# VH-VL binders against Large ribosomal subunit protein uL3c (RPL3): the designs that were tried, part 2

Target 1, 266 residues: Large ribosomal subunit protein uL3c (RPL3), of Bigelowiella natans (Pedinomonas minutissima) (Chlorarachnion sp. (q7xyp4)
Amino acid sequence: AAAARASSSALVALPGGRMIEVPHMTKDYRDVKVCSRQRKWEIREHMRDPIKMGLMGTKAGMTTYYDDEGIAHPVTVIALEAGNVVTQVKTKETDGYDAVQLAYKETRDRTIPWPERQHLRKHGNVKAMKHLKEFKIADVSEFTPGQQLKAEELFEVGDLVDVSGTSSGKGFQGSIRRWGMKRGPMSHGSKSHRQHGSIGCSATPSRVYKGLKMAGRMGNERKTVKKLPVMMVNDEEKYIVVRGSVPGKKGTIVELRPTKIVGKHC

## First folded at step 5 (VH-VL)

Design b08 (from v03 with heavy chain E103D S104W; framework fv_zilovertamab)
Fold by ESMFold2-Fast, scan of step 5:
Structure b08 (fold): chain C 266 residues (1-266), chain A 120 residues (1-120), chain B 107 residues (1-107)
Amino acid sequence: as target 1 above (266 residues)
Amino acid sequence: QVQLQESGPGLVKPSQTLSLTCTVSGYTFTDYYIHWVRQAPGQGLEWMGSINPSGGSTSYNQKFKDRLTISKDTSKNQVVLTMTNMDPVDTATYYCARGDLYDWSGFDYWGHGTLVTVSS
Amino acid sequence: DIVMTQTPLSLPVTPGEPASISCRASQSVSDYLAWYQQKPGQAPRLLIYDASNRATGIPPRFSGSGYGTDFTLTINNIESEDAAYYFCQQYDESPYTFGEGTKVEIK
């Protein structure tokens, strides 16, 4: 791990401790795409762009870009951790809708439940991943289970993306899951509970509680920021830079989806 | 019986590209990840990267990011390591090793290793 | 990257004595730790995985222990064929990293 220099104000840390410097960027990407009123009206009357495939990433950090007028613009660096592998491909014929399920952020197999491990094995023999998200898209025919998705194939500079984040503050749970699981008889014994008792009930769950039906509500809120311009896509260093603020704190898992809004082209 | 065999040139000139092939037999090719590990003379082991032979997804040690590519040929049960811009410091014995997907028990089978010397 | 540090780097032992090799990780790797044996001119051989489980075919004189950052490989009643290099390896996160290696020599 190369992370020796940290003297620049534009320096951002990627997961794993690598440091990158985000260069100055222009606002040309959005300015170049301006259309006439007549052309925008014509495009609007036709249809939305087909829904295209997206990726998952991790919010690495933010920095500031200053334009020629001295106005500060926030930019967000989104790291691409190990993952973004296709698992299940759903079709209208078999499943009633078209979608690609994407796995993100490699983890040890013992940190995920047996049914999820079996699902990943069945659909492309994919490594254990912490996050599994479904992307409903117009055309699934170009995707196959086990396929690695690459950012430069899906996004280019000047594209508009919608970025969604759902959680911030639950990394603690992932650590507990990893720590609590070990290989061998204990781990494998729990996987075959169907024929034997794997039940670990405490005295407390034996009672009926009046609040039980509402007890499972989570405080996590899904937030989406729309139409963020893509400033950089770097498959070598595994990151994407977008102009604007992305939901959540550093470490938040985000979904990047191409904006479905008509009129991004002239 | 499970077998892994590395093959490729034993001598590479500085700035040239290295291509090594790992041929596997004795098990289902797509059931196990293949890793590449190298060892410089008199030094320790260094993990380079891996490939899922089912879908072709790869993982690389960032130290090699600009020069390392791992690919597969499922019809031949082979994994290929390609590394560009070779330097004398890349002189090492290169191993391919098998790693289980879901029940990782270390690298349970290794090839014999192939010594690659970088000099002119 | 997680740095794995082994001590000692060289370990001369007399046959029949116990030998122990220490491995320290720069951050917690839980029990995602393996030990390998490597004899000159040969590929490494897996000895221990998940910190304490012996691999198939490995004699019971080999044992591993530890959790988190501190790990030990123990060889009880060392035999002449145990002269080799020994390496620890973490597989908690990519890139997987190895210790420098310990050379066990018979006196």
Scores: ipSAE 0.005, ipTM 0.457, lowest interface PAE 10.7, mean pLDDT 77

Design b10 (from v03 with heavy chain S57Y; framework fv_zilovertamab)
Fold by ESMFold2-Fast, scan of step 5:
Structure b10 (fold): chain C 266 residues (1-266), chain A 120 residues (1-120), chain B 107 residues (1-107)
Amino acid sequence: as target 1 above (266 residues)
Amino acid sequence: QVQLQESGPGLVKPSQTLSLTCTVSGYTFTDYYIHWVRQAPGQGLEWMGSINPSGGYTSYNQKFKDRLTISKDTSKNQVVLTMTNMDPVDTATYYCARGDLYESSGFDYWGHGTLVTVSS
Amino acid sequence: DIVMTQTPLSLPVTPGEPASISCRASQSVSDYLAWYQQKPGQAPRLLIYDASNRATGIPPRFSGSGYGTDFTLTINNIESEDAAYYFCQQYDESPYTFGEGTKVEIK
């Protein structure tokens, strides 16, 4: 049985009213643990190539953890909304680098643009999701388009994670987009959306091109807090608790990545 | 031709676990989602959940929270519905149905249905 | 959950007459709406998807209309084989939900 601690379970609300109950935390994340054979191998591999897979979540709120000395420590509850599904897997052979693209937070099909829906269909036949982020990792061989990622398979209590958030992290956000001149041919349907008397592309270069990098993404403030200890991981109730504060206000979409630590002990 | 066929026990005792299999043929298994829908005798249709056969991503009707699991076996072109702690109110005809994700999300093909009676 | 309400629940009609079934959603479902026909002892059969598109093999006497919260299934020149239950279904948001069904009876 775990020793009793002076801590409170908390009920935290997501934007839109969904509630998450976080049970009492009765153990310190720094409790001594014995490394398994697999964990020792992972530490060895981590030192050679430390980049491991992460996942996405939504900042649900904060609560308090009390240690053995009765000292209060803030903890952040990160909800795992419907999502964390692998879409595109990039390899060094095809794309020049290894990465896993992850979709997060189910949404209605027609709230995302048609090209983005086709991208999700092409890469694992994934449901419409509001957020799309790429995770550059060392080994993509275990990830398949359409695969659901589980927090308990990626993180365990005592791990250190880096949490990145964007204060305006809402909406379908892919990689940096190139903005170009409208294409020459267009369907008759597209023309119905144009006001009577639409103009041509007379001042642009004769070749149709995509311009230099032009931010098609919304302006945002991206912040990362590093080395936050994982206090709880629960796939059934869909949350992760980390010790400390994470970027942004309640409802901020966050990326959780394992911390790159040289000499990581058990 | 496209076919979906449910199989499993017709009788389950209260508190037991139900396992139903949907076997599909006549199309590429990974191109369409498989949904489970049930219908109590003389009642309407109730959507239970779905699975993406490509990667195994599942969606569940929250009212079945913690009781329902949908899984797949790509080598056999099968989707399996597992529901724990069966109750007499779960007596129904269970259907599997095929759905296109984006362009036409109606359920275009259905299995014949299998009646599951929960009785002691 | 989105609640789907069908009216009428029972619709007696004479062959050759038009039949109309209404379906109301508790919130907007855009055009993410399907209609199904179910005969006794059979699985449901898709009639209409995306509110107004006729499914493959469905006779032209069946048509759907509506957007948002109000939808209608129309059978223009009803035939004796059309005696069945009819259900609407929204697929805008999980969980997908069905109307309670309309029994079309041929007199």
Scores: ipSAE 0.258, ipTM 0.642, lowest interface PAE 4.6, mean pLDDT 79

Design b11 (from v03 with heavy chain S57D; framework fv_zilovertamab)
Fold by ESMFold2-Fast, scan of step 5:
Structure b11 (fold): chain C 266 residues (1-266), chain A 120 residues (1-120), chain B 107 residues (1-107)
Amino acid sequence: as target 1 above (266 residues)
Amino acid sequence: QVQLQESGPGLVKPSQTLSLTCTVSGYTFTDYYIHWVRQAPGQGLEWMGSINPSGGDTSYNQKFKDRLTISKDTSKNQVVLTMTNMDPVDTATYYCARGDLYESSGFDYWGHGTLVTVSS
Amino acid sequence: DIVMTQTPLSLPVTPGEPASISCRASQSVSDYLAWYQQKPGQAPRLLIYDASNRATGIPPRFSGSGYGTDFTLTINNIESEDAAYYFCQQYDESPYTFGEGTKVEIK
């Protein structure tokens, strides 16, 4: 019982079977700064939306820590599987709004539909990934198609993040909508048509309908938990720890976005 | 026409750093991966690593990871291989090769190769 | 690492006859398999990619087959200019690995 005031450490399995031990959380508080009247005027007159870039991860598991008052707090370990690569960068000039599309969870190229492969090839020549998600952000100029994002460059201990649970089929949902366009005239032939076209000719429509059904089921409801403190960021070991519970069971794909705090910056 | 050309020193002393440049022409630099492959005299081929010139993402053979860096210069259409702490066993012909990620995954164009001899 | 084993390592052939080279992977590589030809003093030349697709400019006498762990390169009606080393390569998993090579010699 006396030991209950110390963290209840547990081994948590990351995707791929590697085990990590999550130690008791370290507190990290940033000093709050007060803006001068001049800076407040500049913010009010010329303020940009301060939305920052996020990333994707996989819920690995949960453990508990106890604060100095003996109150139990859940923490969630989020694994960073191979991925978090920039694909399509949208600009206001070309696309009407600024956004960065991120690809997550590397997979074999032949396990994703041809239109998805062409999209990844066109936008940064990115390896086959299972999930795609668009992040609307204030400044896209620092991001280039094909760029690998690193958690330690985006998050620090003490940051607040909003975590959205999304289905493992998010990428396939995008592919389903694209299959509508694929049924139109196709680009000049690829090796895939030559390799597989005749083999799957009569079965291709049936496979498409089966794929649509399966991917639709994977598109489950999106739930968001806001303002979760970041407790650990470890890019070498590929995980991030947040205080609190995140939506979904172990294996759920999640989106981590920095919490938008209006008027915090000077 | 598509061309890849390696350039760099033909002789490196033990413990020194090797820098080889692969200059490409005849296609859009960011559309294809660039791989480095070496071949010791009379031996087989060994893949060293690759770079995606679009974003700079790299992949290395773990045998070389502690010594090997591959970088790019998009303005010059160049990929640079840097390898530290050279040893006589690193004597080999070094090739750069072009690889398509999805449409033609084999290495369809190769440079002529540059022989690097590591000796005192 | 995936180990690629080629047989035979040396293959003397008579012009006009077929030649076959086998390549075996230590684990499944699906169809992520390429074949290269290398003549003395030259860079390798891509012959076959994705196990069975002939690369641009490669004569139709060259063909590839196989899936998973067992692959074959076939040269029908071999010509004197086909004397060279032949290598298989997997690109399913990093690090990419090559076979030991097969030396095709014209008798």
Scores: ipSAE 0.380, ipTM 0.702, lowest interface PAE 3.3, mean pLDDT 79

Design b22 (from v03 with heavy chain D100E L101P; framework fv_zilovertamab)
Fold by ESMFold2-Fast, scan of step 5:
Structure b22 (fold): chain C 266 residues (1-266), chain A 120 residues (1-120), chain B 107 residues (1-107)
Amino acid sequence: as target 1 above (266 residues)
Amino acid sequence: QVQLQESGPGLVKPSQTLSLTCTVSGYTFTDYYIHWVRQAPGQGLEWMGSINPSGGSTSYNQKFKDRLTISKDTSKNQVVLTMTNMDPVDTATYYCARGEPYESSGFDYWGHGTLVTVSS
Amino acid sequence: DIVMTQTPLSLPVTPGEPASISCRASQSVSDYLAWYQQKPGQAPRLLIYDASNRATGIPPRFSGSGYGTDFTLTINNIESEDAAYYFCQQYDESPYTFGEGTKVEIK
């Protein structure tokens, strides 16, 4: 009796426990306007394919949408947790390139190290957030530190988006999952003369990232799925629905960027 | 030196929209969040929402989200609370208060409050 | 929402005595807790923030303590001018919530 309902609507849980229904839709969201070769060339050469601003979200789950012909289409619900606030705006004049840094997913302030808290305070007086990502875009003039980005202002139903996320992969393997390397620098780790004092007298700044660099490169695979049609955007209930699957399991933090399409606008 | 001042109508009819303005002075407007807190006659304090004046990001109590909008005008050092579909149960003294998102997150300065009565 | 419960709701004290007000959170708020004083017809006044830090201009007779779910506001050598309502408030999680308030009355 659990599978007895053959419906085009399905319930998906958001991170806050709220349920949403993905309704039956009659419009085909695969329908992208196609331009002639001449128009595509004009857009490519004239408009220079500007990179537009995106936002971050959390994969809430997947469900199925049924079209008017009864064909099943997978859809992914991406929750918009508290966040998507602009922090640092970088300009070509000051920083050598244009970019908007975006903070996502509020957290307790005491869980964030002091330098990170000071960075958020300095750039827009933004609340503590778990994730901080830089979006390199063509025009940063419309963005101000502390600004809340709204999904409905950035995306519309029918838009194509590229969704990037970090898959957990198979996790860390080998000695990296232990507290330090078994062999150590010179011995098996049974050396009586090991000193834990950090003296720093001859240390160079280039060594400060040493331990974290190796660990950070293990178990993380960044994957991007391109050209996913946007089916629903709801700022009030804080979610976006895209057609297709996005990287990672439920709870994965994803970046949504408008697809760079030559010929979408004719 | 730091001052917060609420202004707006003292009487609103049921189903109408309330608009209250909080004008601040004596500090840099964008350095602190502005919160709205109300207090029904003889009752406790209720947090409504806040705004970051730097960029305009807002946070609302879910109880009010569908009816409540908080906006800012940096050129006038003002924060505006707008609440639709007012009801007699919304009769309260409305306060704006200053807070920061990190250290000293308590509300260190408050306006004097403005009483809003919702009655036909 | 986090529920803040204050005890007692009414506290009659004689001048010179210590007064103590308790505040309990329905879940841990770490030290993200403030105490306010409100006199009739006035806005609330911040007394204590981060559970134990006195706000600017607050007399040393006011002190706060606690962590997690249990917090206490203490007023040592209470004075007649301390007759007021006192509220605790958590700011660990939105929506921020206040206790019911305690009325301190001077005998």
Scores: ipSAE 0.356, ipTM 0.699, lowest interface PAE 3.8, mean pLDDT 79

Design c02 (from c01 with heavy chain Y102W; framework fv_zigakibart)
Fold by ESMFold2-Fast, scan of step 5:
Structure c02 (fold): chain C 266 residues (1-266), chain A 120 residues (1-120), chain B 107 residues (1-107)
Amino acid sequence: as target 1 above (266 residues)
Amino acid sequence: QVQLVQSGAEVKKPGASVKVSCKASGYTFTDYYMHWVRQAPGQGLEWMGYINPSGGSTKYNEKFKGKATMTSDTSASTAYMELSSLRSDDTAVYYCARGDLWESSGFDYWGQGTTVTVSS
Amino acid sequence: DIVMTQSPSTLSASVGDRVTITCKASQSISSYVAWYQQKPGKAPKLLISAASSLQSGVPSRFSGSGSGTEFTLTISSLQPDDFATYFCQQYDESPYTFGQGTKLEIK
C-alpha cells in the first residue's frame, strides 16, 4: 500500500482522448468541518440551506489516493465536455415552479430531432447538445438563456455534492415523425426556419414541446450517490474530482448537484 | 441588408494587445453566432472561435485559448475580439463572420477584414 | 482535429472549361461542408453549404456534391469572374477547419 502512494496520481483519459494527470488531493479534503449534533439541530430549527445550481459531466475514470495513515480512498474524475449552457429559465409566475434547464455535450445536429433543435435555438441559441436536464433550484434570478456555467463558480474544494448517473449511452431522441422532418427548407437560415414553421410540420406550442423534452430520457434509470466531497475543480482543463465512486461506467453522463443536507458541514 | 463592418487596420509592437470590433446590422444580432477567422499573409483560413451574443457564451479553437478573448455588446450589436501578447506571427487579416450551425448555412456573411500588423 | 485536404493546390483553366476541385476529410462529416470563393484583398464569399446547397445569388454553374469524406466543387462553364481561390470548410465539429485552398488561374 505504501509503495502505491507514488502511483496515486494517475493519468485519466478525458472524452476526446486528451489525458490529464490528477495530482494529489489538497489538505482541504481532510479539513472539512462537521457540525456538532447541537449545531445541526439549531441550523435545522432556524434556517434552510437553499437548493443551489448544479451542472452535468461525464464519468472519465477512477483512481486511488492513500492518506498519511495508509488508508485507500477511491476518487472519481468527472470530465466537463463542451456544454453546461443555460437553455431556459422557468419561474413560478410563468411556469409554476423555479428551474434552470441546462444543455450538455455538443453533438452533430443530425442526432437531435428538429423540435429539440428549434427549442435550443429559441432558448439561448444553443448549439446542438445531446442532453437536456432541468435543475429545480431556489433562486433562478442569476441565470439567463445562453449563459455558460463555470464549475469554479458553482463548486469549491470541500463542498458536498450529490452525483446522479444515467443508465443509457444513447443520446437525446425525439419522436420518429419529428425526426423525419429534421432536414429540409431550414438549410437556408431564418428564411428556411419561417418556411418550415409555416408548413406546420414542427409548429408546436411551448406547452407541447415541454413534454417532448422528456423523450430523450425514456427508459433511463437514475441512481444517485449522495454527499461526495469535492476534491478538485479545474475549469481550465474541464474536470472535477470527487471522493468516492459515482454511478455507471466510464462515459456515463452524470448530474452534479450540491447536497441538500442542512448542517452536515458548517 | 445584412452587413458586418469591422474596425480599421492596426499596427502594433510585440507584446501589445489589440481589440478588433465587428458591428452587425440588418438582422437580429442575438439570433446568430459570430465567428472569428484569421488569414496570415498568403496563407489559408484559420477558425479562432465563436461567441453566442445571446448570453455571451464562447467556444475557442485550442490554439487561441488564453490568447484571444471574444466579447459582445448586444445594445450596440457589436462583437469584439481581443488578442493579447502580440507576436510577429499574429500578423494577419482578422475576419468576423456570421454562422448558424443549426441550419447548416456555413458562414453566410463576412466582415471586410481588419489587418493587424505586428512589427518590431 | 478534422483535417481538410484540397486538390489540386493550383489549377490553370480557360474560360468555358469545366473545373472540378476536390476536398477530403480525415473522418466522416456527413454533409457538413461549405465552399467559399475568395478574391485578392476581399473577404471569402459563401458559395455552397451542406455539401450541395447553392447559396442565394450564386450562379447556377457552381455545384457541390459528396458525403462522408469526399466532396467536390464543380464549375460547369468557367467565366472570367470565377478566377479566384476556393476553400472548403467542415462544420461538423469544433474546431472548424478549412482546406488549404485551390488557386484557380488563367491558363
Scores: ipSAE 0.013, ipTM 0.515, lowest interface PAE 7.2, mean pLDDT 77

Design c07 (from c01 with light chain S28D S31D; framework fv_zigakibart)
Fold by ESMFold2-Fast, scan of step 5:
Order: sequence, then C-alpha cells, then structure tokens
Structure c07 (fold): chain C 266 residues (1-266), chain A 120 residues (1-120), chain B 107 residues (1-107)
Amino acid sequence: as target 1 above (266 residues)
Amino acid sequence: QVQLVQSGAEVKKPGASVKVSCKASGYTFTDYYMHWVRQAPGQGLEWMGYINPSGGSTKYNEKFKGKATMTSDTSASTAYMELSSLRSDDTAVYYCARGDLYESSGFDYWGQGTTVTVSS
Amino acid sequence: DIVMTQSPSTLSASVGDRVTITCKASQDISDYVAWYQQKPGKAPKLLISAASSLQSGVPSRFSGSGSGTEFTLTISSLQPDDFATYFCQQYDESPYTFGQGTKLEIK
C-alpha cells in the first residue's frame, strides 16, 4: 500500500557539501498538465505573452520518481544558494531595453575584484556574489535594486520552466579576460562581447574578420532545455525540483525562466 | 549622530511570537546592512542574520531559518526581527547592529538591546 | 562554521598593566577579524576591525595584530574604564562567529 513506507524523504548534497532533504514524490504531475483541446489552443494563441522574470540556481543532483503505472521519471533538484538578489534594473528610456540583473551565489568579499564590488554596492548595496546575469523581461516595474527574489513568488507546482546552463571549459570570456585593463559591461551576463558590422562594402567577410568578430569564445556555450514541469518549490529550504534533466554536471549554474509554451495550465 | 533605538523588554509564554524593532537615525538607512545578534544570560554573542534595507534581502544563520524573520521599513528607517515558536532557550538580549558592506563587516553601532524572557 | 577560540577566559589585572587577549580561528581568515568591548548591561562596542584598524574614538592604548589564524588584542596601559568583557569576531564567511569572550577583572 502507498501509505505504508519506511522512508518519505531523500537527502541531496549541494556542490558545497550542504545537505538538503527532499520529500519523496509519489504523484505523476503529467496528469495535472493534461489540458482540453480548447485550452491548449487558447494558450498557443497567447504565445506572445510578456517574458516573465526567472531565477538562478545550482544543479544539485538527480533522483527518480515512479508514477502509478510504474514508469520511472528522472527529476532534477536545483539548489537555490544564497543570492537571487536584484542589482541593476534597466529601462527602455534610460538603457534602451528592459532587463533585471540578478546576482547569485554569495561569496567572500576578497574573491571578487574591487570594480565588481563597487558595481554591486552602487546597484542595491548587494553582498559579494560569484555570478551576475541579466534577464531581459517585458515589465521591470515591480523589481527594485537589492530585492531578494523568492522562488515561491515566481514559480508554483505545475508550471513549465525553461532551464539554461552554461559550460565553463576554460574560465575566461571575451573582453573580461583582462581584468582592470579592458572589460565588457558588468551586466554583460552570457551576452556576446563581439561587435557586428560590415567589412568595408563587401558582403563576404574574410576569415580574419570573421574570426575577429567571433573572438572571445573560450568554452562558454549555453544550452537550454524547455518545458520542464515544476514538481516542488521550497523557498524556505531553498530548492526547486523539476521533472527531467537540466544542462550540465552537478554544480552547474542554471537559469530558470517561465515557459510561454502550451500546456502550462488548464 | 548615529543611533539605533530598540523596542522595550518582552515577556512571552512558550509557543508565542515576539517582534523586536530597531529604529535607525543619523545616517542613510539603505547604505548599511542591519545585523541581528543575540546573547543568552551569561553567554557569548550569536549572529542570527542580516537584512539589506535596500530592497529587503536577508540572510539567516542556519540555526534560525524558519524561526526568525527579518524585515525592514525604509520610510520609517526601522528594522524588525520576529521570532516564532518561542522556547525557554530563546531567553536572551537581542541586539540590532549596523554593518558596512565590503570595507568592514565589523558592527560599528549597536542598539541598546531588547530583553526577551520566555517563561516556562 | 569557523570556530573562534579566545584565551584566557578570565584575566585579572591591575591599572597600568599591559594585557593581551588572544583569538584563534579554526581556518585561515586573513585579516577579517573585529574586536568588541562589552560592559555589564550594555551593548558591545566595536574597538578594532580588519585585525588592526582602530575605530574612531577608541583610545590609542588599544591595538590589534595578527593574520591568518592567530590574532591578539593588546591594552598597553590598563585604565579603570577598561574592565569589561572582550570578544573577537570573524567576518570572512557566514555565519559570522564570535569568540566566547574574555572577562577582564580588577585585581
């Protein structure tokens, strides 16, 4: 019987060795996602809904959930380490586009350079963080520098999320390679450091010019897995569980964004 | 002149909640973090967590997660710390303390302290 | 967590004495150490930050030294107003932790 079990939880280690306890999951969330034909069509028609705010997290590990049919489903536990604090809020009128910059994964002050610390101080008086990423969203009006984003306010069980991760093969990226001498914008995130333009009047750039325009790629490749159902959200214990696999190995920093694709709600 | 003024002493029964206030004056409230530190009778100092009044982000010592809640009111220049499900071992003096970001995390100004007594 | 260990726990001294309090960290914390003075019934007062930086308004007879894992607070010529409890604190990483305190007594 479903009610008689010896254990109801799983213990998952964070990359830094901290342990979090994830309750055993016995429900098939696919059943919750089944929508009528009309509802799916209605959602599809609203595929141009505004892009909503997301969060950053760290891939903690994977486990398996078994549904009522005995089918195994992989689930990924994403830890929410100290962070997810708004730093810079950009607007179309002042910056040409709307975006919210998030700082993630608190670190010792001495591990980040002085210019980075001053940027964080200037934009919300934010504690030293290891990762800084920009989220382009449709409406930035409800976000304030220094605000801590809460997972339970952005996501709920049954939501679909897109999860993006970035590989870090070599550790240096573009113009930020030479710290203190030449640096790209602090809020650059995963955005390209490369400038595009025509090579004289020619439509066919030389190999040297093409390489120059593409210069700065040093093992930084972004991959996104779309439409992952949210299984659990626990802001107090700082984790989100999604059904499926997310990019990267254990310890990979990931970005979670709400999906704008059919099947989110019925 | 910088001052941190805390609310008065509280006597509570086990299981109750208490909310301590800390009103700041003499500086720009959002330029500094507000830390909370407690001291049980005859014991040392224990850091509970901090709040960044700019935007309200918080960090808690693991021992106080789910038990302490820190908030702030920027318009009133006041920080708050609420403890729920009080036990007799929560009897202590609770301090708010101002901390600078980066240059120094030493706490340069402290409130006078709020004594919380939990009767058994 | 980083553990801060103070010694001695109690120190008896006379006015005019040079006294030294030591603080040992369980791991390397560079110079991210603060020292506080606390008198009975009062809040702690910051004396020193960054292991050796004397705070404004604190008498020059107080000094701090050390780096890495071992730190000292020295009072070069003890005054009556200095009889209090002293605490060290690390702020290299969360949770911030304090030493257990050193009670400086007369006589």
Scores: ipSAE 0.537, ipTM 0.768, lowest interface PAE 1.8, mean pLDDT 80

Design c08 (from c01 with light chain S94Y; framework fv_zigakibart)
Fold by ESMFold2-Fast, scan of step 5:
Structure c08 (fold): chain C 266 residues (1-266), chain A 120 residues (1-120), chain B 107 residues (1-107)
Amino acid sequence: as target 1 above (266 residues)
Amino acid sequence: QVQLVQSGAEVKKPGASVKVSCKASGYTFTDYYMHWVRQAPGQGLEWMGYINPSGGSTKYNEKFKGKATMTSDTSASTAYMELSSLRSDDTAVYYCARGDLYESSGFDYWGQGTTVTVSS
Amino acid sequence: DIVMTQSPSTLSASVGDRVTITCKASQSISSYVAWYQQKPGKAPKLLISAASSLQSGVPSRFSGSGSGTEFTLTISSLQPDDFATYFCQQYDEYPYTFGQGTKLEIK
């Protein structure tokens, strides 16, 4: 029983080949389920300023933590690659809404088009980056174009974060599940005619679906996993650890946003 | 007429720290990166890192991480480079140099250099 | 780190001569090379960027060429104020690195 409380320590590879060891989690680490006096105070504060700044990262890998009851809990290591630099700051006066645009994952200049390079130059003199995401937040006055965001300044151990990523559409039910079977021109016409019954049974029924053109690059679907506890934040080694699984395979670009708790009950 | 004017020569003992300044004029300070380059006596040029004066983001040569700290003051159009825990092999001329952020550029303007001598 | 190796380390020449300085990178850096001139007691001066693009105000006798791993700085007809140390620099990846320098001396 005592042995069942042991946590795992495992090496996880970061992009670029660096390895980190996921530390032993203490047996006093708990899910935040009970609304403490402190938590109720935090909820009240979020009612006044509910939307806070987030970051982008890259899914590096997963390992397992075992709690006091021997229940396995996945933890995900999210690498912080070169980036998380503020580009454009939008205000209600000039743009109609408040937002901070964040650039992530530095790349070669030639990999992004001239208009995108000029946008980055105009808004903070930012190096070429692969990913740009807009974060709509309550107070943009804290942010300046060209500013490097630090995870330790935005997140603390025990915070809840929502992690969004784009999952691979590969798998048994990829495009069929997401889009349904796209109708080509057929003699019986519409999808509703297909529902009424079969025209006939074929020895090669799967051939009916073969040859239908795909509508471009498929399999990129944005998914969000909400309320993941932050377990570690390390700006020096450039990673953050959350308890739970995040969308996508290793290498997926993810967005970390503080969980919005306005109007929520404990 | 773009100018980068650096602070004067410094003589320091081992273990001390030194902070070199680089005051920019003749252009919009936040439109260009400020790089720091050192040149030890009898040796070549060594890139230390850069600071983006827009927002203050930095990138360091791994050799100088934990030893050099780059900062800037936009209101004064001045960049700073501080070296801590000085050793005799830190004796060098330290230059600030202006760079564009994209692939088409080298360092087009340089400060006059600040000689830092570290000796017992 | 990308290592930049210059040759020759020292070159003696006379006014009017054509001189060539070579810079070799330890890996391909496309055209992301700059060339600098440095006189004793002075800061380096940018001559050429992107392997072959002359900096404004630099005399046309200076030219750069090359791509990949081998780069060349050429002075077509030496003038007295050209006697200096020349450095190549790559800016393809961090850390940026310089060649060891070529000292151009009066013959």
Scores: ipSAE 0.536, ipTM 0.767, lowest interface PAE 2.0, mean pLDDT 80

